# VHH binders against Protein HIGH CHLOROPHYLL FLUORESCENCE PHENOTYPE 244, chloroplastic (HCF244): the designs that were tried, part 19

Target 1, 331 residues: Protein HIGH CHLOROPHYLL FLUORESCENCE PHENOTYPE 244, chloroplastic (HCF244), of Arabidopsis thaliana (Mouse-ear cress) (o65502)
Amino acid sequence: SAAAVNLAPGTPVRPTSILVVGATGTLGRQIVRRALDEGYDVRCLVRPRPAPADFLRDWGATVVNADLSKPETIPATLVGIHTVIDCATGRPEEPIKTVDWEGKVALIQCAKAMGIQKYVFYSIHNCDKHPEVPLMEIKYCTEKFLQESGLNHITIRLCGFMQGLIGQYAVPILEEKSVWGTDAPTRVAYMDTQDIARLTLIALRNEKINGKLLTFAGPRAWTTQEVITLCERLAGQDANVTTVPVSVLRVTRQLTRFFQWTNDVADRLAFSEVLSSDTVFSAPMTETNSLLGVDQKDMVTLEKYLQDYFSNILKKLKDLKAQSKQSDIYF
Short names: E, the ipSAE of ESMFold2; O, the ipSAE of OpenDDE; V2, 0.75 times the mean of E and O plus 0.25 times the DockQ between their complexes.

## First folded at step 7 (VHH)

Design k3 (from g2 with S27R S55D D103S; framework vhh_lunsekimig_d3; at its last look DockQ between E and O 0.70; V2 from the best seeds 0.00; counts 0 for: grease 25.6 > 24.2)
Fold by OpenDDE, look of step 7:
Structure k3 (fold): chain B 331 residues (1-331), chain A 118 residues (1-118)
Amino acid sequence: as target 1 above (331 residues)
Amino acid sequence: EVQLVESGGGVVQPGGSLRLSCAASGRIFSEYDLGWYRQAAGIERELIAFITYGDYTNYVDSVKGRFTISRDNSENTMYLQMNSLRAEDTGLYYCAADLWYESSFDYWGQGTLVTVSS
């Protein structure tokens, strides 16, 4: 019987008080940064770490330690909070169910119990269409759970992050390492997490969006091949592409399911299967942009994003090379 | 504003090893390109290694195979493992950082002195 800490109803919670869950993640950190920049009072829920996320504090956020896998730690983090922005995702080493489902359910329940006024949840575009993918199923179930909770909420479905492409394609290409590609015609409208954060905060302030499901998509949907090609062009070198047939991935997934230790691998593979489908992870943004009062032109394109990345690297390389040549002359 | 603090410098004999650290504060460490510069006496500061957003690394030829740059985003720390040190490696070593989309390093540490002497 978890003693309902009777938080005395009386202290008005400031609408500017935000709790960011998953604040150290790729998206979460951008949310924190943007929120702080816009004058919000930001509290970050962070798992206990040997090295505290000091950068969040340095930015001006408050850091509170809690663990979604430990529901008893959650209520204290919600005291005095108006808005929860849930950016948390399970780590690869953690079972998806523990953090992305059980933890999220606990968080939502606690938020309701604590009288949170607004809850933002990040989901995945087309998650309802892919129940075979555990993460997609969990995300969809969480959407429903949140809807049923009665919390004032915004659900934002995401297509993909541009940031993920750096480690997956850009760096391997630069290092002349093998890039894993699929011939799958899957297209993903990748978005810059900074834009996601910006739009989220805009949406947060719009009362008309309460209770709505939004999809945030980048300006263009890209195939893996198109992304690789773009990276090749920008890097000025060809990629070593290893194509893995979807059939092999499926077999591997089936085999890995028999081993409990490989469940995480299986889940990851499942996600890869979705990426190998003819599915388009994109959505028209016209209505969303109109609703939010934003211009599509303000969103970063993948071309620009990658161009900036590669341009910077190439410049540094040039600097290194220039210095190397100078050193050769003295020897 | 990002603050960078170097440590790990000292006196070492030729052939010895040092590990430099650069602790960063103030911004999302993972979004920064990081680099090590060194400045020998009477010589201009030179870029010797960098590690980018996404952990791409590269080195000046003179340190290739001897120096290793790495980063720990969880600790907001960059490292430079220096092996097989030579007299010519003597200098003030600077940590530098910039956002990954920026064209130049904008943040600098105060430097740590590395002296390689017999």
Scores: ipSAE 0.454, ipTM 0.820, lowest interface PAE 1.3, mean pLDDT 87
Fold by ESMFold2, look of step 7:
Structure k3 (fold): chain B 331 residues (1-331), chain A 118 residues (1-118)
Amino acid sequence: as target 1 above (331 residues)
Amino acid sequence: EVQLVESGGGVVQPGGSLRLSCAASGRIFSEYDLGWYRQAAGIERELIAFITYGDYTNYVDSVKGRFTISRDNSENTMYLQMNSLRAEDTGLYYCAADLWYESSFDYWGQGTLVTVSS
């Protein structure tokens, strides 16, 4: 039987040992859950926080702390790790700064020095076309740095998360609150983060994917108005929409929120040029599906995702109404 | 496994307020739907409020406007703020949880007693 071979001094490395960076985020949580379910030994890198990330330990992962802005904290997190899955990004409430770039460089350099066997990096579709957006510039620079690093890696460009639409549109429409719409022509092929996690682990195990750039796109690209209309139908309520023209600075903030980025005004300014074009955040999935050995029909559609969400709420509302009517029978 | 522990019950006069807490040992992740149930003497347990993944909330008519459900993800805790309490609010209060894509609550606390009397 083949033994794990590691030329770096120190520790034999199990192929199932994975470090997830950004493990508390929307995508990172799904990566950790899926990997644990598939029998991986999962370590989670978490920034030091006032409240610990104990839910990851409860799932069966180990948790280590590091601050990527302090490179000396990184090497200990990588001991005994075969694969790094990098889901890290800045907090949504904070601006994206050049220190986030330096943290990525430090992590990749430490991974190289520690003999990490595979590095999975999540990027953004079209990031090479929008250097004026700080986050896209950082993602693209990181892609290039990885290519030049000599690390065995997989780069996965993402288009958008279905999860972001729940808080942005589904809940406010159910609550009869104002929803910010836009006449922007931009389309996004949202994908369920559970599908992203599944496809990532399939890609991780496939030797043909090593060194490749993949784009994961959902089954259909949607405008903001199309998403609002779908939520209206499923909720059975008309949305209270305040429409903001694409030339208005504030509309660019909403695009960055779907990637769970910052509300920073500079980021909003940078997105105004993107919205003035017919930009589509989508890619054909035929080659990717063939490489991964998956069928497109196994992917959750946005319609199904939102139908499930609204259906479970409607069931709970029916239960509440039954309880109210039950109390009225005898009084 | 997930364990839910309620607290904050007690004796209060009509018109008073209480705040119930539901803490998860084994930490409930933000992808859960959470609910509060009430059981009065001789009556089947009733759902009185829920909060979903994404923080949509709703309430049974008898408590609407008086009770507020909320959650604090940083403390892995759900709350029920109960105002303008009435004698008919007396009962054992349970918290419940399931994953948001499941259709009914699978995990339950053991309950905390609320008594509204003078």
Scores: ipSAE 0.478, ipTM 0.806, lowest interface PAE 1.8, mean pLDDT 79
ESMFold2 (binder alone), look of step 7: mean pLDDT 78; pTM 0.779

Design k4 (framework vhh_lunsekimig_d3; at its last look DockQ between E and O 0.76; V2 from the best seeds 0.58)
Fold by OpenDDE, look of step 7:
Structure k4 (fold): chain B 331 residues (1-331), chain A 119 residues (1-119)
Amino acid sequence: as target 1 above (331 residues)
Amino acid sequence: EVQLVESGGGVVQPGGSLRLSCAASGSIFSEYDLGWYRQAAGIERELIAFITYGDYTNYVDSVKGRFTISRDNSENTMYLQMNSLRAEDTGLYYCAADLWYGEDSFDYWGQGTLVTVSS
């Protein structure tokens, strides 16, 4: 029986007080940064680390140590908080259920108990359509749980991060390493996490969005092949693409499920299967943009994002090459 | 803003090895491109290796096969393993950092660590 810390009803919570969960993550850090820039008082829930996330403090955020897998640590982090922005995701080495379900449930329950006024939850687009994918199922269940909690909330379904494409495609292509591709016609409208953060904070201020489900999608939906092609073009070199049939992935997933130690692998494979389907992870943004009062033109395109990335690298390469030529003259 | 502090420099004989470290503080380390520069006496500072966001690495030709740049994001530290050191590798080694989505040049610099390769 977690003793309900009777927070004395009397201290007015500032609407600008935000707790960001998953603050060190790809999205979370952008939320923190954007929120701070916009004048919010940001508290970051961070798992204890040997090396503290000092950058968050340096930015002006407060860091509190807690662990979603340890529900007893959560209540203290919510004291004086108006808004929770939940960006937390399980680490690859962690069971999905522990952080993304049990931890989230605990967080939502604590938020309710503590009288949190607003809760933002990031989900996955079309998660309701893919119960076979554990993460998708958990996300959808969490959506429902949050809805049933009675918390004022915004659920934001995401399609994908542009940032994930760097490690998956851009770097391997640059290094002439094999890129894993599928022939699946799956299209994903990748979005820059900075834009997600920007839109989230805009949504946060819009009371008309309370209780709503939003989908954030990038300007264009991309197939894996299209992304690879774009990277090739920008890198100025061809990718070594290894195509894995979806059938092989399915078989592998089935086999891995029999082994407890491979559950994580199975879960990852499940996600890969979705990416190998004819599913389109995109949504029209017209209504959302209208609702938020934003212009589609202000969103970063994948082309621009990757162009900037590759341009930066190419510049460094040029510098290296230039210096190499000079060294050859002396030696 | 990020602060960079180099360490690991010293005197080594030709053929020897050194490992340089660059500890970073004050920012999201994982989002930075990182690089090692060196400056020999009377010579302009030169980029010798870099490691980008996503861990793409590249080297100047003179150090290829001998030097290895790496990073540990959990420790906010970049490393330069230097093997088979040569007299021409002598110089002040600087750690540099920039955000990968930022401007095209490294924005942050350490104070440098001295590497001397001598018999």
Scores: ipSAE 0.520, ipTM 0.843, lowest interface PAE 1.1, mean pLDDT 87
Fold by ESMFold2, look of step 7:
Structure k4 (fold): chain B 331 residues (1-331), chain A 119 residues (1-119)
Amino acid sequence: as target 1 above (331 residues)
Amino acid sequence: EVQLVESGGGVVQPGGSLRLSCAASGSIFSEYDLGWYRQAAGIERELIAFITYGDYTNYVDSVKGRFTISRDNSENTMYLQMNSLRAEDTGLYYCAADLWYGEDSFDYWGQGTLVTVSS
């Protein structure tokens, strides 16, 4: 017997046993939460960190420590696992090659060697069209490596997260701080990570999805200016916008915030050329929705997502104002 | 479920400072709106500060400029730094949490920590 495949003859691996890699990230935590709610046995691969794993255990997940940059730590995490859901993205302070390429290759190789039955990989829409952007090139190479590996897999290309827009636009507009805008024509169909998690688990259960490449796009593609205008309307405030041509943004970290990727200068410079090119990060969802058996109306729109965020804040602000009136009476 | 535990209350002189903390189990604070409430003698519990998902903050006028709400997601802890304390700041201080996309204002509450500003 080999540690990679099971030490006991005739002991099956449970199909509900999943490993989530990148479990503390924006998407990963939603995957873990949803999978636990749907009755999966969830193991979370977490780098050794001071505190964040405690909440995953409190949710009912099992936490194991490993680091994708240290391949020798990987095999033990896969023992008894049926399915891997790979949400990992390198941290801003880490070299992209170490985590997003070498770590992924090691993980896929270990998964193959240990007989993992299904591997879910998240990629980026249009990654095959932009080899000049290092992160997109790595995502595309990983797609091809996974396709050639012989692993049963699902590849899901993403366009962008609605969650990223809260810190970049909604909060600064509420605080009347400066917001960087651009006249770039590029559009992004942001999706709520809760919807991404729901659709992923639906896809996981459908054997017809095995081996397929899916793109998850939000209901509408938005420019930066359209997002700013929506936030202004919902906040009831004019934004303090500094509109800058894409060529000026090439030297700033703001460009990479659109995708919550890296501060790597080469990525910023290369991606600025993508932004100037009329590229659209969206795809029609009719075929995907039909294949998954879901209705487009069940997906959160950006308007609804941001309306809920602003409405919740307005309720709290009204409560503070009512408390101030009561406090004034006593002072 | 989420369990919230406040600490850091005590007795201080006017003009003094205290730092309250709220530790949580069962949830990632970064997914929640968080708040501090104060209950003084003879009045209902009042919201005095909140921090949202995405770190938008606001305060009741009586504490603005003196109190600072913050969170440390790596320690799953929220803080209230209280400076320039006044006698009218005396009361029970509660931390609260909710998911911002829910219908409830705050779903979870701590048991409270007493702050007394006297003599």
Scores: ipSAE 0.512, ipTM 0.830, lowest interface PAE 1.6, mean pLDDT 80
ESMFold2 (binder alone), look of step 7: mean pLDDT 78; pTM 0.777

Design k5 (from g5 with S27F L99S Y107S; framework vhh_lunsekimig_d3; at its last look DockQ between E and O 0.52; V2 from the best seeds 0.00; counts 0 for: unsure alone 64.4 < 65)
Fold by OpenDDE, look of step 7:
Structure k5 (fold): chain B 331 residues (1-331), chain A 118 residues (1-118)
Amino acid sequence: as target 1 above (331 residues)
Amino acid sequence: EVQLVESGGGVVQPGGSLRLSCAASGFIFDEYDLGWYRQAAGIERELIAFITYGDYTNYVDSVKGRFTISRDNSENTMYLQMNSLRAEDTGLYYCAADSWYEDSFDSWGQGTLVTVSS
């Protein structure tokens, strides 16, 4: 029976006090950055690691060590916090259930117990439609759990991150490595995590959004092939595309489920299967934009994002090449 | 503030190997492009290798096949494995970093000296 530390009800919590969970993650770091820029007092819940997340401190955030897999470490991180922004996701090497479910449940429960005034949860678009995908199921269950908790909350469903496309497509294409593609007509409206962060903070300040489910989607939904084609164009080279039939993925998933050690692989494959379906991970943003008072034109397009990435690389390459030519002249 | 601290330099014979390290702090390490520069005596600083966001790597021709740039995001450290060192590799080696949104490296360490001499 963990003794409920009776935090004396009396110290007014500042509305500007935010705890970011998953602060070192792809999205979390952008939330921290944006929140700090906007004048919030940001505390970051970070797992203990050999190399401290010093960049968060350097930005002006407070870092507290805790682990969602260790619920006993959570309460102390919530002291004096008004708002929790939950950006945490399990690591690929970790069981999804431990962090993304058990850890999240513990966090939500602690938040409720500690009197957190606002809770932001990131979910996945159409997670309710894909119970066969463990992460999707967990996300949907977490949405429900959060709704039932009575916490003032905002649930934000995400479609995908542009940042993930760099390692998946851009770099492999540049390195002339095989790119895994599917002929699946799945379309994803990828967003820049910076835009997600920006919109989140705007939403956070809008009381009309309390208790609502929002979907954040990029300006355009892209197939894998379209993304590859875009990267090819920007890289100035063709991709080595290896197409894996969805049927093979399904069989592999079924086989891997029989082995406990492969559960993580199976879960990943399940996600890949969804990406190989006719599912569209996109949503109209008109109402959301109106509600948030933002303009669609202010959102980064995937074209621009990738263009900037490739342009930067190409410039560096040019510099290297230029130097190589100079060295040849002296030798 | 972006901080870069090089280490691992020293004196080595031709054909020898060195591993340089660059400890980084003050920025999102895995979202930055990183690079190694070197400056020989009387010569302008030159970019010799870089590793980008997403871990794309490339090298100047003179070090291709001999040098390997890598990064450990968990340790916020970039490395340069230098094999088959030559006298012409002698110089001050600098670690550099920039946001991948930026066009050029804008942060530098103090450098570490590599001397290849028989």
Scores: ipSAE 0.759, ipTM 0.910, lowest interface PAE 0.7, mean pLDDT 88
Fold by ESMFold2, look of step 7:
Structure k5 (fold): chain B 331 residues (1-331), chain A 118 residues (1-118)
Amino acid sequence: as target 1 above (331 residues)
Amino acid sequence: EVQLVESGGGVVQPGGSLRLSCAASGFIFDEYDLGWYRQAAGIERELIAFITYGDYTNYVDSVKGRFTISRDNSENTMYLQMNSLRAEDTGLYYCAADSWYEDSFDSWGQGTLVTVSS
């Protein structure tokens, strides 16, 4: 692009000028909304699409189109940007290597060449311990590439999103459908994406965090069975649980929900071996909380998150039943 | 500014179809349950369908099987596909977003008018 030819590293830009990549995704939307609320000048990098994400413009963000699989589209998006927050991930039908490796390498290289002052990268907790899992290896390799790039950055390892549990467990239990359980001992410290966004923007403003690797862990680590039991209690319904050995899960597509895996069977097989280990996806948050100046009590718990979800549904179901009784009275 | 804007209403013959849209401005639909309400002449607003963040849906019996509610969080938009429309479906249709942490949305826009006429 001609705009990329005219860019120079170190050109002064406002510190509030932020590019969010993956802005329409679950985490990206939270980042954009919160950054706008905190007074940042937000540009959203969005893949070309029939509906051009008009809601982001209505919020007050600028929207630009680029595709990480096409590196030549990237440089123009970085003009006048101080900070990049990269929330992008590949779609399930795409090879992980194309978006989560090649695309991010291109983005990091362009950010360095354009003089971007700070780059925020989201990784996965324990990615350095599981080179046999392709997504974990790619995340870890990207962390190392970013460290070696000379680009000022923050790496944030995530454990899991509370939002993912709604579709996986809460909704099927409400619909009285079967839910797949497992005997795996693995525990995950899920965090609300609203808390992830809040902590990210706090971290962004702190120069002492530059170059650091942080892990964002929720307040408690949960097994799959503990999550199912909590949803059963809150829904007031017993789940139809089919408990299966991890080896049966290896051939299903359900594992991709947990870490955004592809439909590739080999990737699912590799991840199922992590589930059969005594792996804990959690980290102490004392040092992170101190660095960020936050209190653990400000973090939403999974209990509160799910209670709010179920309570609002129960209210709406009561309203629908009242509407039906009113209609019965008239005819 | 926080707003919900309904669109897609119109005049249609019995048995016809319409698709209503609801767009949010100034807030994110995450952690919101979304609903469609209908108001016919001389009747209070009626909740006719709702959809949660994870796409759990439910409907009043009179529209079940004919109407389909959906949402696209990546578009920050909700839809109501109305099929097999009947004269009694005539009315103003409102969307609402209900935060998990607050009571129901307490303001109403102008709505979008659906008229089913022979």
Scores: ipSAE 0.599, ipTM 0.838, lowest interface PAE 1.4, mean pLDDT 80
ESMFold2 (binder alone), look of step 7: mean pLDDT 77; pTM 0.760

Design k6 (framework vhh_ozoralizumab_d1; at its last look DockQ between E and O 0.52; V2 from the best seeds 0.00; counts 0 for: pae E 9.3 > 2, unsure alone 61.8 < 65, grease 24.3 > 24.2)
Fold by ESMFold2, look of step 7:
Structure k6 (fold): chain B 331 residues (1-331), chain A 119 residues (1-119)
Amino acid sequence: as target 1 above (331 residues)
Amino acid sequence: EVQLVESGGGLVQPGGSLRLSCAASGSIFSEYDMYWVRQAPGKGLEWVSEITYGGDYTKYPDSVKGRFTISRDNAKNTLYLQMNSLRPEDTAVYYCAADLWYEDSFDYRGQGTLVTVSS
């Protein structure tokens, strides 16, 4: 058993030694990239796989293999680590209990036993208000478990990723496919994952943040229709919108667990809340900005984020057409 | 669930070229790291190439580096593998694969496309 190995936390570790869990994901890779740029020694927990995650190594991180769904693989990854930044979430077809509850509990327990000095946990805004959504309930229970664990920790509740909107709206509009819409007034304050990473590392270095619960909300809350309209304008193409009435959507919400969603899990949860909620997922950022010493003006707006995305992808399409025409000359 | 369909395989002579395509279904193709893997007759899966979701990082094993080029078109949900200077050892069924940000296993893979390199 791993319990027989000397895993003594009494050996001093450097404050810049970080383990990122979920390091290949949308948020996790931004955490890794930012932390490396800021001079941290970054270890990435990656599930065993036939193909290497070589981009992490080429960036300068070290990679260790473990699987959160297999708790016996966790302790070795924590040796010599000062801080854990936990970006992991289970995939849609796995039971939420396997990764998001049992895996997190095991990770937190191992971190406590190994003497980890800081633990960063990402949760979901309003998770305490939606016990009918299994992942929301598990996130809230995990917050409480972490709070009671005795670990020095930071809990960060998120509202939604701007990156998640790319697959839901930007790409389908460019492809002239139907996009999903709704008549619900629900709004979400999406944030750029690069800003989340920046604020997280600032919070990590600030001892006044230890033990606090923070909510990271983007600069503006958006409805689904407002996002679609913005994407239409920036893409220069009209969307083919399929609108689902709120009454129909509320009946189908309990089936979300069985339906395959191809979005990022965190964004899928925020999106599911938008589909079934009549509230606003945003929070005032004045206190958070003051605590972190950050100016609201430094945050990327959704307009800027999407403008940059559309400008970049349209340029890449022109480049690919030029490459294809050159290839066609010889074929 | 993402579905992947590979095409473009066939019979070529040594030194020849092929371009493989992988059509992906799903609204989040631009968020996937994409891979090409291959399986030669009677052997296990071998990694052939990797490209990140933005297309800004590519990687190859030494066995194919300089001969194979991976690329992606996120607007068309399509992954490509340009295979040049083909050798008999490249004979295999080629699969494209995708990982979600919270998973690093090959959860999504098509039935593959056969590439045969022989004289």
Scores: ipSAE 0.011, ipTM 0.455, lowest interface PAE 9.3, mean pLDDT 76
Fold by OpenDDE, look of step 7:
Structure k6 (fold): chain B 331 residues (1-331), chain A 119 residues (1-119)
Amino acid sequence: as target 1 above (331 residues)
Amino acid sequence: EVQLVESGGGLVQPGGSLRLSCAASGSIFSEYDMYWVRQAPGKGLEWVSEITYGGDYTKYPDSVKGRFTISRDNAKNTLYLQMNSLRPEDTAVYYCAADLWYEDSFDYRGQGTLVTVSS
């Protein structure tokens, strides 16, 4: 008999009270930052950790410790919360089902029980079309679960993060490491997480968006090759591209599924397979932009994003080199 | 699996300086917040520095504030800790860790590098 914590009906929850789940993540931190900038009271759900996530506190957010894998820790985090923005994703090292499904289900259930007024869930574009990818299946199932929960919610499907490209392509290219390329014509409309955050907060304020499924897509859809080429251009060096045939990936995936320790690898490979397909992870933003009252021109282009990144990195490298030379002169 | 390898430790006199490096394997370094932690003999793990994935934010405990500087080069997949004005109490094994947290533990932590501050 789960003791119904009689939340005393009395203190009206402020609409500006937001709980961000996954606040330390690439997207989550941008949500926190943007929300704070816009005057929201932001609470961050963070897993207990030896080192503090003080940047969240320093930004002005409140941090509460909880773990999605421990449902009993969730209710306390929702006290006094109006809106939940769920940015949490399982880590590659974590079983997908534990955090991305069981944890999310628990969070949604708790949100409903606690009378959360708005729930924002980030999903994946075309997740309904790729049940073979465990994460996409889970995301789609979560979409449905959320819809069935009766919570006022916004589901936002994402195509991809520009930030992810840094680790995947930009850094390896700079380090003269091999990058993995596919000949697959898959195009992804990557978006800057800052823009995602901006649009999310705009959407949050629009009551007309309640219960809707939105897709956020970047200004342009890019192939892996195009991204690599862009990075090469900006880095001023050629990439070492290793092309892996999709067929090999499929075989590898099948083999890895037999090994429990490789489940994560298999899941990653599954995702890579989707990225290697002729699928386009993009969506027209015209309607969304209109609905949100935003201009497409305000979104960062991948070119600009990467340009800024490379410019900054190259500058830093130059500075470091200069310093090293100076130090060599004094010895 | 992310491998972290610390280097740069050694023996230094009080008031001296040392620069630690942490080399990260893989292409995911720039996606993670990084930390330096240390463990002195007979003591628990102590957090000594934090830097966000983009390097835009750094944090230090009072014990090292003003003396230590954390930095990172995402292009080189390397984390740094500049330690100035070293004290005997700074003697410890220093570890770099990535922001992959399980409860009360770092998911990725190096093997550590020993820093000994002694006259």
Scores: ipSAE 0.035, ipTM 0.433, lowest interface PAE 4.3, mean pLDDT 84
ESMFold2 (binder alone), look of step 7: mean pLDDT 77; pTM 0.781

